# VH-VL binders against DENN domain-containing protein C297.05, part 26

Target 1, 138 residues: DENN domain-containing protein C297.05, of Schizosaccharomyces pombe (q9y7q7r449to586)
Amino acid sequence: VNEIPGWNDVDLYPLFRALSIPNILVLFEAALMEAKVIFLSENLGMLGYASQALLHLLYPLTWQGLYIPVLPRRLISCFEAPCSYIIGTLSYFFHMDDVPLDNIPLVVCDLDKNSVSTFGKIVRLSRSLRSKLQAHLK
Short names: E, the ipSAE of ESMFold2; O, the ipSAE of OpenDDE; V2, 0.75 times the mean of E and O plus 0.25 times the DockQ between their complexes.

## First folded at step 17 (VH-VL; framework fv_gevokizumab)

Design r2 (from m6 with heavy chain R99H Y106W; at its last look DockQ between E and O 0.73; V2 from the best seeds 0.00; counts 0 for: pae E 6.6 > 2)
Fold by ESMFold2, look of step 17:
Structure r2 (fold): chain C 138 residues (1-138), chain A 121 residues (1-121), chain B 107 residues (1-107)
Amino acid sequence: as target 1 above (138 residues)
Amino acid sequence: QVQLQESGPGLVKPSQTLSLTCSFSGFSLSDMGVGVGWIRQPSGKGLEWLAHIYWDDDKRYNPSLESRLTISKDTSKNQVSLKITSVTAADTAVYFCAHRSYWGTWSFDYWGQGTLVTVSS
Amino acid sequence: DIQMTQSTSSLSASVGDRVTITCRASQDISNYLSWYQQKPGKAVKLLIYYASSLQSGVPSRFSGSGSGTDYTLTISSLQQEDFATYFCQQYHRTPYTFGQGTKLEIK
């Protein structure tokens, strides 16, 4: 479907406010592969807005995995889920030691630091497509 | 530049408590995702992970030694301390402290030089 | 606990040789494996992380490979400064465990 930046600006603003375009493309590529995505922030609103923005970026595709934009501390075991997910949680409570590091691709994104760490293999879009998308998203 | 240095007593008598300090520079334990760990190497043997502590004071211990280990930090002084109670000859080793971070290699990427501790009567 | 085994405790080689050091985990560690170099009187040095990723500042003659339970460190052309002890370490699950080390000696 059409990815003209103008028609998506409002829906994608939280991601563009927090992350560089290259990092947003990594998240997009990870979501297309149905990877596990974890969003971190000290701001509860950002967790919700960024998760929603990622879903909108996938349009017209729909996310079929687990979707918990704000995970309460008591549910930390959800990181062990056997399926792909998009989960947001507060940075203060997050520790990588307690997340199973399986072969399924995992992306951990700190919205407060513009940081994206990948675990496993992410299949990237072609170089030309990435360059064109990056140019259009400026 | 990241640097770590261990300090300790050198010689400790059996049954006493061993206290070690790691002093570091080039990073802070106020940096989210950062931790400092302790690893030891008994003479002529391999490396053994003991414990590490994170910026938020979360602590992880090797289960085989957990009842005798206490790790703590002083973020303002850039120091991490390790105590080992009721030491025996088996605790004679070179002790290292090391840095790690979620936002880097996720490994012990910088180590101190190590400090020898001998447990002897 | 995940056991890490380096079956060779000592390996003899000459400058210029290609050297391979192996490490085996008791269960799948999904490439969460590091290689370290230790020389007497010096800080331990990280060489490889995530099985095959080269640490910054490490010469390109070092490489890592493997998956699942079997991993290797390769030095493509051995240099004088590479004579040292090499350890593998898993960081898939606590407690983090190390291999017993492989000492690389001059032939």
Scores: ipSAE 0.067, ipTM 0.686, lowest interface PAE 6.6, mean pLDDT 85
Fold by OpenDDE, look of step 17:
Structure r2 (fold): chain C 138 residues (1-138), chain A 121 residues (1-121), chain B 107 residues (1-107)
Amino acid sequence: as target 1 above (138 residues)
Amino acid sequence: QVQLQESGPGLVKPSQTLSLTCSFSGFSLSDMGVGVGWIRQPSGKGLEWLAHIYWDDDKRYNPSLESRLTISKDTSKNQVSLKITSVTAADTAVYFCAHRSYWGTWSFDYWGQGTLVTVSS
Amino acid sequence: DIQMTQSTSSLSASVGDRVTITCRASQDISNYLSWYQQKPGKAVKLLIYYASSLQSGVPSRFSGSGSGTDYTLTISSLQQEDFATYFCQQYHRTPYTFGQGTKLEIK
């Protein structure tokens, strides 16, 4: 994974320390279908690492949605964007009531608790692909 | 196991303030993602969401009643309180408190038994 | 506000019957709908969330379906303990609103 040109500076380790492989796969699947992804953490650094890692996993696909690795509290209205996005924000001030739910699936990931919540239907990879990815990620 | 129990005055006079208390166990309002909401049900009518409070003391109100509602929490006592000012006969109902968390259903997954409050002269 | 309508306020059925309860929203709520069961003297019970997801501990005879504005709660084979009032709730946006309820009675 780290052998991809231009991605040598991407450290996947923090994400894999924080999340289980199944949860990472859910995030990957969510990103593949251009869902909404929200990362939560008490550590701003973790938000950056997590979102960057997710983008890295998408290679060679490029994320086309809104990308805000660290969203300050004052800009919480960005969650109202009616489009796909990957947004990270501090856990302290996050409320689902601030996130309009629509036909775009939403995945909320707490990096500190290794938890993933899905709102909507996420298209899942086949068992064979999941197994391959899981093996590759380990 | 999660448990909630409502308590109230039973009877309140018009124009007075109704005070309700929700005592709960099995969870803490210090836990991120956790909230407690109030819902009421007038006799023979449907349910109406009133308000809920989050672990971080953020509060949300039904806009139609917001001016009369005040929700608060005491995390150390595992209690959530609701005050309704200037009550009228229209506020006669069974009042429920319920647990919710967005780490899952984002629904009211546990409810209290409810407490009847009658507004009468 | 989003209005939730359960056109059937009361329904009579027998044990073993297949029962269907409908709920309609005044606008598209994107499947953000829950079904609850209410019995006198008991705490309200969450049955279904996100239109079709079965809450933990709820019997598999309960199921939810629908999309957009129209949703359905189905009990495949009614049991004695299922006689109760059922109501839907949208959480697409605040204020959260509930249906008027459907009382399922013994025929």
Scores: ipSAE 0.170, ipTM 0.762, lowest interface PAE 2.7, mean pLDDT 91
ESMFold2 (binder alone), look of step 17: mean pLDDT 91; pTM 0.932

Design r3 (from m6 with heavy chain R99H, light chain Y96W; at its last look DockQ between E and O 0.75; V2 from the best seeds 0.00; counts 0 for: pae E 3.3 > 2)
Fold by ESMFold2, look of step 17:
Structure r3 (fold): chain C 138 residues (1-138), chain A 121 residues (1-121), chain B 107 residues (1-107)
Amino acid sequence: as target 1 above (138 residues)
Amino acid sequence: QVQLQESGPGLVKPSQTLSLTCSFSGFSLSDMGVGVGWIRQPSGKGLEWLAHIYWDDDKRYNPSLESRLTISKDTSKNQVSLKITSVTAADTAVYFCAHRSYWGTYSFDYWGQGTLVTVSS
Amino acid sequence: DIQMTQSTSSLSASVGDRVTITCRASQDISNYLSWYQQKPGKAVKLLIYYASSLQSGVPSRFSGSGSGTDYTLTISSLQQEDFATYFCQQYHRTPWTFGQGTKLEIK
């Protein structure tokens, strides 16, 4: 898997400027196993671009969980959903204490600092497949 | 290297306010997700979490003590303070401050050495 | 509030022994549990987080296991520097709570 359709699109450039390749792969692995993903940024546009880029990385798979690229403060209870999701929110009103931790793994990503934290067990791709994907993304 | 150090009065009289300061280095309370908490240990007893303050000045208190606790920070001085009002002998303990962040372990990964506070006449 | 219970307050062992310390939560904490080591006059050290993940710089003789409400810390071959008090702590839900501690003493 040296070439993946859609991964060479310029639509992915904002994500690769924000995050290191290892962090992007963690997000990809989380999405493949239908984990919970939270994107944080002070920039509303970045939340949208990162969420869309993650969906592009999944092609031809279709995201079946909750998808809210920009979550307003009044809807914080959406983090309580007992299903997989991709949710983006402004970092200044986000607190991990608002997110119930359960048996569905969670990945939290600060797009402004290239920071990723994982809660629960994320199943990693084999090292050979990860190496091929990293070479493709270069 | 992350380091924390507690400072306190050593001895405080009953009914007074206990004031504690945590001075730290190796991280900043301006960084998103970073916080400092206070934990205490009465002699020969277990650990009790008291309060936590985050980079954005959001504060969390142990509900059993909430009415007596005030946590605050001075980001420019790399300090966090805790006040406990109306102290009694039950507040005699070693007081620790500790780092906790969304990033990494999501646990109290670095602690100060603790400072003993005794409440007596 | 989630109560954490360490039923054994002290435990005697010899250097080289395999030691197991137990911790029980009052409800399911989904492996969001940490283990700490405390020695008098020293900073408390994080050993284990997420029930079984080893903190950086902690010797591999320490391991954690368990799920649901029942968790264990295991020291596979006890060393002289391991005589200390060990606390579990849940971080599943606030308020964050600790076990009462288990003091590991030299036999």
Scores: ipSAE 0.398, ipTM 0.800, lowest interface PAE 3.3, mean pLDDT 88
Fold by OpenDDE, look of step 17:
Structure r3 (fold): chain C 138 residues (1-138), chain A 121 residues (1-121), chain B 107 residues (1-107)
Amino acid sequence: as target 1 above (138 residues)
Amino acid sequence: QVQLQESGPGLVKPSQTLSLTCSFSGFSLSDMGVGVGWIRQPSGKGLEWLAHIYWDDDKRYNPSLESRLTISKDTSKNQVSLKITSVTAADTAVYFCAHRSYWGTYSFDYWGQGTLVTVSS
Amino acid sequence: DIQMTQSTSSLSASVGDRVTITCRASQDISNYLSWYQQKPGKAVKLLIYYASSLQSGVPSRFSGSGSGTDYTLTISSLQQEDFATYFCQQYHRTPWTFGQGTKLEIK
């Protein structure tokens, strides 16, 4: 993965330290289907690392939705965007009830707790593909 | 196991303030995503959501009653309180408190037995 | 506010029957719909969330279906303990609102 040209500056290590492989796969699946993804952490740096890592995993696909690695509290209304997005924000001020739920699936990932919650239906990869990816990510 | 129990005055006079308390166990309002809501049910009618308080003391109210409602919590006592001012006969109902969390069902997954409050002169 | 309508306020059935209870929202609630069971003297019980997800501990004879504005709670084979009042609730947005309830009575 790190051998991909142009991605030498991407460090996947923080994400893999923070999350289990199954949770990373859920995020990957969510991104593949252009769902909404919210990253939560008490560490702003982790938000940047996580979102960048997720984009890296999508290669050669390019994320087409809204991308805000670090969303400040004052811009919480951005969660109201009726489109796919990857947004990170501090856990301190996050409320799910401020995120409108619509027909676009939402995945919320707490990087500090290694937890992933889904709201809506996420299309899952086949067992064979999951196994291959899991093996590759280890 | 999660348990909730409502307590109230039973009888309140019109124009007075109704105070309710929800005592709970099996969870903490210190946990992110956790909240407690109040729902009431007039006799023979449906359920009406009143207010909700989150672990971080954020509060949400039913807009139709917001001006008369005050919800608060005492995390150390595992209690949530609701005050309703200027009560009328329309506020006669069984009042429930219920647990809700962002994670999992995102619904009121545990309820108290309810406490009847009658507004009468 | 989102209005939740249970057009059937009362329904009579017998043990063993297949029972269907409907709930309609005034707008698309994107499957953010829960079903509750209420019995006198007992705590309200969550049965279904997200339209079709069965709450832990709830018998498999209960199921939920639907999308958009129309949702259904189904009891495949009614048991004696299932006679109760059933409510739907949307949590698509606040204020969270409930249906008026459907009372399932013994025929």
Scores: ipSAE 0.307, ipTM 0.786, lowest interface PAE 1.8, mean pLDDT 92
ESMFold2 (binder alone), look of step 17: mean pLDDT 92; pTM 0.944

Design r4 (from m6 with heavy chain G104N; at its last look DockQ between E and O 0.17; V2 from the best seeds 0.00; counts 0 for: pae E 12.5 > 2, placed apart)
Fold by ESMFold2, look of step 17:
Structure r4 (fold): chain C 138 residues (1-138), chain A 121 residues (1-121), chain B 107 residues (1-107)
Amino acid sequence: as target 1 above (138 residues)
Amino acid sequence: QVQLQESGPGLVKPSQTLSLTCSFSGFSLSDMGVGVGWIRQPSGKGLEWLAHIYWDDDKRYNPSLESRLTISKDTSKNQVSLKITSVTAADTAVYFCARRSYWNTYSFDYWGQGTLVTVSS
Amino acid sequence: DIQMTQSTSSLSASVGDRVTITCRASQDISNYLSWYQQKPGKAVKLLIYYASSLQSGVPSRFSGSGSGTDYTLTISSLQQEDFATYFCQQYHRTPYTFGQGTKLEIK
């Protein structure tokens, strides 16, 4: 098994092109605490790229929840899963009515708008650690 | 600070259209993941969900009443309206509006006090 | 449509009692169930959402449990202000449907 790139910018470029570094850090913090993460885009390829890039940011940690980078419309009930997930779907058919909040917080990221919305409590890294990480990712 | 208040005509004649307005404060329908719904309660009976509308104009209706219901919003006025056409005595009830939000898994977390509507000739 | 049944229409109890109210769904609702309290002349109050999550500002004597089709609201030590009607609601699939209510009365 080849080493999965974690902090290597090559595999992360699609995410950095779509989102500001502060927003990427929110996604990283959400994934570290095993939150629910939803990616939205009108571009199916971007959904796959962003989901994979988030996984690479977690290296050497491995994602243990559901992982569905491109969710078809017929499977929108997957948002109801009571566990952590990383799911991408087309912006057009995404409706918040299908996404319940349980004790696991949610982050919704619109890759086309550089928009990250947080629902529930996300545990943040210390201010100094966030600043150090931002400098590393530039 | 989340507050909702219903207003309506009080009395409506059979076969007419019932129009209800929900005015609210402490949140906006421009906020992602927020919606407002309508629930009614006939005298001495249980609650019946009618419809809801979200910030992105997504709308859902109770299928048993769908042909008679129209829900709409005016985001700039913090108002949601419900129209019920061709009313009968069966539409006599207290009508509530209530907020839906992601924070409580889209349960109805804040309700208005309700407004009584009587359908009578 | 998913039918919600509260088999008990009224309960009599005294202050300090432990009270349970049961709600049954006609099919699995995957914990998408809320409990509401209604008092005459007052707005409906959300108590419990997602079967067991306590709404902010609701006293901890209220709790919810259950899964699948069978759900329970428990009041661990009844207070004077708890005499009211309690409704369950499923919000798994539209139309969102309510139980008929259980009226909790002073014994």
Scores: ipSAE 0.006, ipTM 0.566, lowest interface PAE 12.5, mean pLDDT 85
Fold by OpenDDE, look of step 17:
Structure r4 (fold): chain C 138 residues (1-138), chain A 121 residues (1-121), chain B 107 residues (1-107)
Amino acid sequence: as target 1 above (138 residues)
Amino acid sequence: QVQLQESGPGLVKPSQTLSLTCSFSGFSLSDMGVGVGWIRQPSGKGLEWLAHIYWDDDKRYNPSLESRLTISKDTSKNQVSLKITSVTAADTAVYFCARRSYWNTYSFDYWGQGTLVTVSS
Amino acid sequence: DIQMTQSTSSLSASVGDRVTITCRASQDISNYLSWYQQKPGKAVKLLIYYASSLQSGVPSRFSGSGSGTDYTLTISSLQQEDFATYFCQQYHRTPYTFGQGTKLEIK
């Protein structure tokens, strides 16, 4: 990954350790189309690492949606936001029924199990771009 | 393979409590994202969702029946139970249990064959 | 609650026919719609989820389409084992609700 100004402290290793490249690409594609992204983990630190890493991957694009790296249980209603967002929360607190499903695609990622679930249609990168990005991420 | 099987009393008198049990195999209700729901079908009518229980014991009910419903689970026995209080003839139906997981289809992807419950004096 | 309407309660067809079953929601459900097959004495079977995604193990002759409030289940070439009752279900919002069903009978 190329150096990004102001991102000297961003560590991508935890994300790449936790997730497979295909799953990272799904998250990347979701973010590119300004979908909803939910990160789940039992480790609060992982939530921070994951969200920061995803934002880093978007460079030079800047995320315009709601960004809450760590959402506490008491604020679960934030999932009802009718806009794009990247939100992390502890896996024990998460239920899909708490997330309104609408025309904005949603990607839910369990960082501890390297699992991604997609709700809605995610615009995929072309095969060539995907391959190129995959090669670059390795 | 995933399998579910409902069991119930067959016959219940009005005003009594109906107790149903769903026994399942092929999956665990300890896995995050997994849940089991109850759906019923009166004779010649459509399906009605009743309740759902998640792996972490979180419970969701149909608001129209919530006051009479109690869903519970025994993860160690791979069982989910449903109680319906103050039953009437309107509760006569075939009762199904079904699996749902938001890591899969987020639909009821596997069902039991159902158990008929008749409410009659 | 979201009402799901299958206006056709019964449909007669022959083996080999192309069959279409419709389902309408009282509001936009954003494609969060599933189709099920029910046969007497058998477990209900999931056919389609998210309006058009084919459940694993389901024959490719089954397909789903639609958006917004209107959805369709299509059987491209009806087989003998396809005679059954078909239900749509929305999972856009709780409480989850089902259509009244369409019984597909032999002509």
Scores: ipSAE 0.814, ipTM 0.925, lowest interface PAE 0.7, mean pLDDT 95
ESMFold2 (binder alone), look of step 17: mean pLDDT 92; pTM 0.944

Design r5 (from m6 with heavy chain G33Y; at its last look DockQ between E and O 0.79; V2 from the best seeds 0.00; counts 0 for: pae E 11.2 > 2)
Fold by OpenDDE, look of step 17:
Structure r5 (fold): chain C 138 residues (1-138), chain A 121 residues (1-121), chain B 107 residues (1-107)
Amino acid sequence: as target 1 above (138 residues)
Amino acid sequence: QVQLQESGPGLVKPSQTLSLTCSFSGFSLSDMYVGVGWIRQPSGKGLEWLAHIYWDDDKRYNPSLESRLTISKDTSKNQVSLKITSVTAADTAVYFCARRSYWGTYSFDYWGQGTLVTVSS
Amino acid sequence: DIQMTQSTSSLSASVGDRVTITCRASQDISNYLSWYQQKPGKAVKLLIYYASSLQSGVPSRFSGSGSGTDYTLTISSLQQEDFATYFCQQYHRTPYTFGQGTKLEIK
């Protein structure tokens, strides 16, 4: 994986310290199927690290959906976007009632609690692929 | 274990304000992603969601009743209160409080037994 | 508002029967539906969430199915303690709304 262009330019350590490998894989799977992903943290820096790390994990695929690493509380209506997105926001002020639930699966990740909540069905990788990815991520 | 218990006046006169209290245990409204809501059920009718309040004091109301509803919490006492102003006979119902958390079921996973409130002159 | 309809207000059955209760939404609610059990003098009990997920501690004889606008609660083999009122609830959007309920009575 060291041969991936720009890989060394991104510090993945904060994300991997914050989340377990299984949770990272869920986020990866969600991104692969162009689901909605919401990152929550009390640390704005962590939101940046998490979203950037997820984008890098998608290499060589490029995220085509909405990308807002840090969403201010006043712009909470952005969660109403009827499209795939990766959005981060402060955890303490986040309410699921502000997020329309539709046919697009949603994954909400609290980076401070190493917790992932899934709404809808996420297409999972095969056990073999998961195992391989897990081995490479360790 | 999680438990909730409603308390109210039992009887209220028309045009007065109905005050309800939900006392709970087994969880705290200082916990992130936790909320407590109120639901009522008139005799022989379906359930109606009224309002709920979150850990951060964010409040959500049923639009049809919002102008008459006020929900609040006392985290230190593990209590949530609901006030309904200008009550009429239509507000006669069993009132329930219930816990919800979107870190899990995103449903009302624990309920109280309900308290009957009758509006009558 | 999303209207939830349980066309059957009451149903009679015997212990051991397979029982089916239906719930219809006025629009697609994307499986964001819960089923509850209500008994007089007792706390309402959550049975099913997200249309088919069994709540922890609920007997496996309860199951939920459906998609879009039509959903079903099934009790595979009715037990004596299952006689109660059952109602559905959508949490696809606010205001959250409930079905009118289906009272399951002993035949």
Scores: ipSAE 0.656, ipTM 0.887, lowest interface PAE 1.0, mean pLDDT 94
Fold by ESMFold2, look of step 17:
Structure r5 (fold): chain C 138 residues (1-138), chain A 121 residues (1-121), chain B 107 residues (1-107)
Amino acid sequence: as target 1 above (138 residues)
Amino acid sequence: QVQLQESGPGLVKPSQTLSLTCSFSGFSLSDMYVGVGWIRQPSGKGLEWLAHIYWDDDKRYNPSLESRLTISKDTSKNQVSLKITSVTAADTAVYFCARRSYWGTYSFDYWGQGTLVTVSS
Amino acid sequence: DIQMTQSTSSLSASVGDRVTITCRASQDISNYLSWYQQKPGKAVKLLIYYASSLQSGVPSRFSGSGSGTDYTLTISSLQQEDFATYFCQQYHRTPYTFGQGTKLEIK
């Protein structure tokens, strides 16, 4: 039996520690339809970990939109980007007024509160498929 | 439960400063993602957004009135204040304060009952 | 600024009627539209947000619809307590702007 040298499993634990399974599924559905996703936290590390975990949930699909897991205050105009994105920023300087609400669906997730808000229509997986996926994730 | 109440002078003379206070309970401006705003309604007219202030002291003003408006908060007293300088008869209205939350509605989800302010010589 | 127009200022109806109230934006507001109910001497009440989402505690006879620039509020079976003034408001871009209101009166 040979050891697999240097290989690490995908670590999804940061996302599961912060959010309920139904909320994680909403994020997964949003990412599959290439929506805009905003992560909020008071913890910089959490922004990076959650953003990376969401990307790993998409495996083997790759994210092709804008990806900025930690957005500094001076770059808030990135929320105006006309494309899909996954952007994280510190909670205490985030304001919804800085985010244009457009036709591209938007999901805003507060990692510290287990809160997911959706804007626009998120295409949901069928009720049967969602139930099966939730059972597997528990 | 969330409640807001406006307090104001009732009558103000032209060119003076109008000062309004919103007192609220059931939430705090030390809680993140919460703000309080001011909306007014002249008699028989529609509603006009004036300003709002967030938990982190970020402030937004209606651009048409910005030079005359000052919004401030006292988090320890659960109060938000609005000042309007150099008032005229056009500032006669019912003034409402309302809570704004980023989460869920992103609308003004709880309002006070309003306070009438009349600008008259 | 985004102008919100409610072309009907007053509308008469009877209890049990189906009522629609229309609101038009001067540009696309991407469903960032709320409906409010105002009664004299009462706090303004949020009914609908995001064009069609029902606020907690609001009766299911209220519904919202529309997209782009054209939005409607519907009361499927009018009740006595529903006689009030109704405002739409966009929250797509600042300054946030309101329609002029539609007063719903007993026929």
Scores: ipSAE 0.006, ipTM 0.588, lowest interface PAE 11.2, mean pLDDT 84
ESMFold2 (binder alone), look of step 17: mean pLDDT 91; pTM 0.929

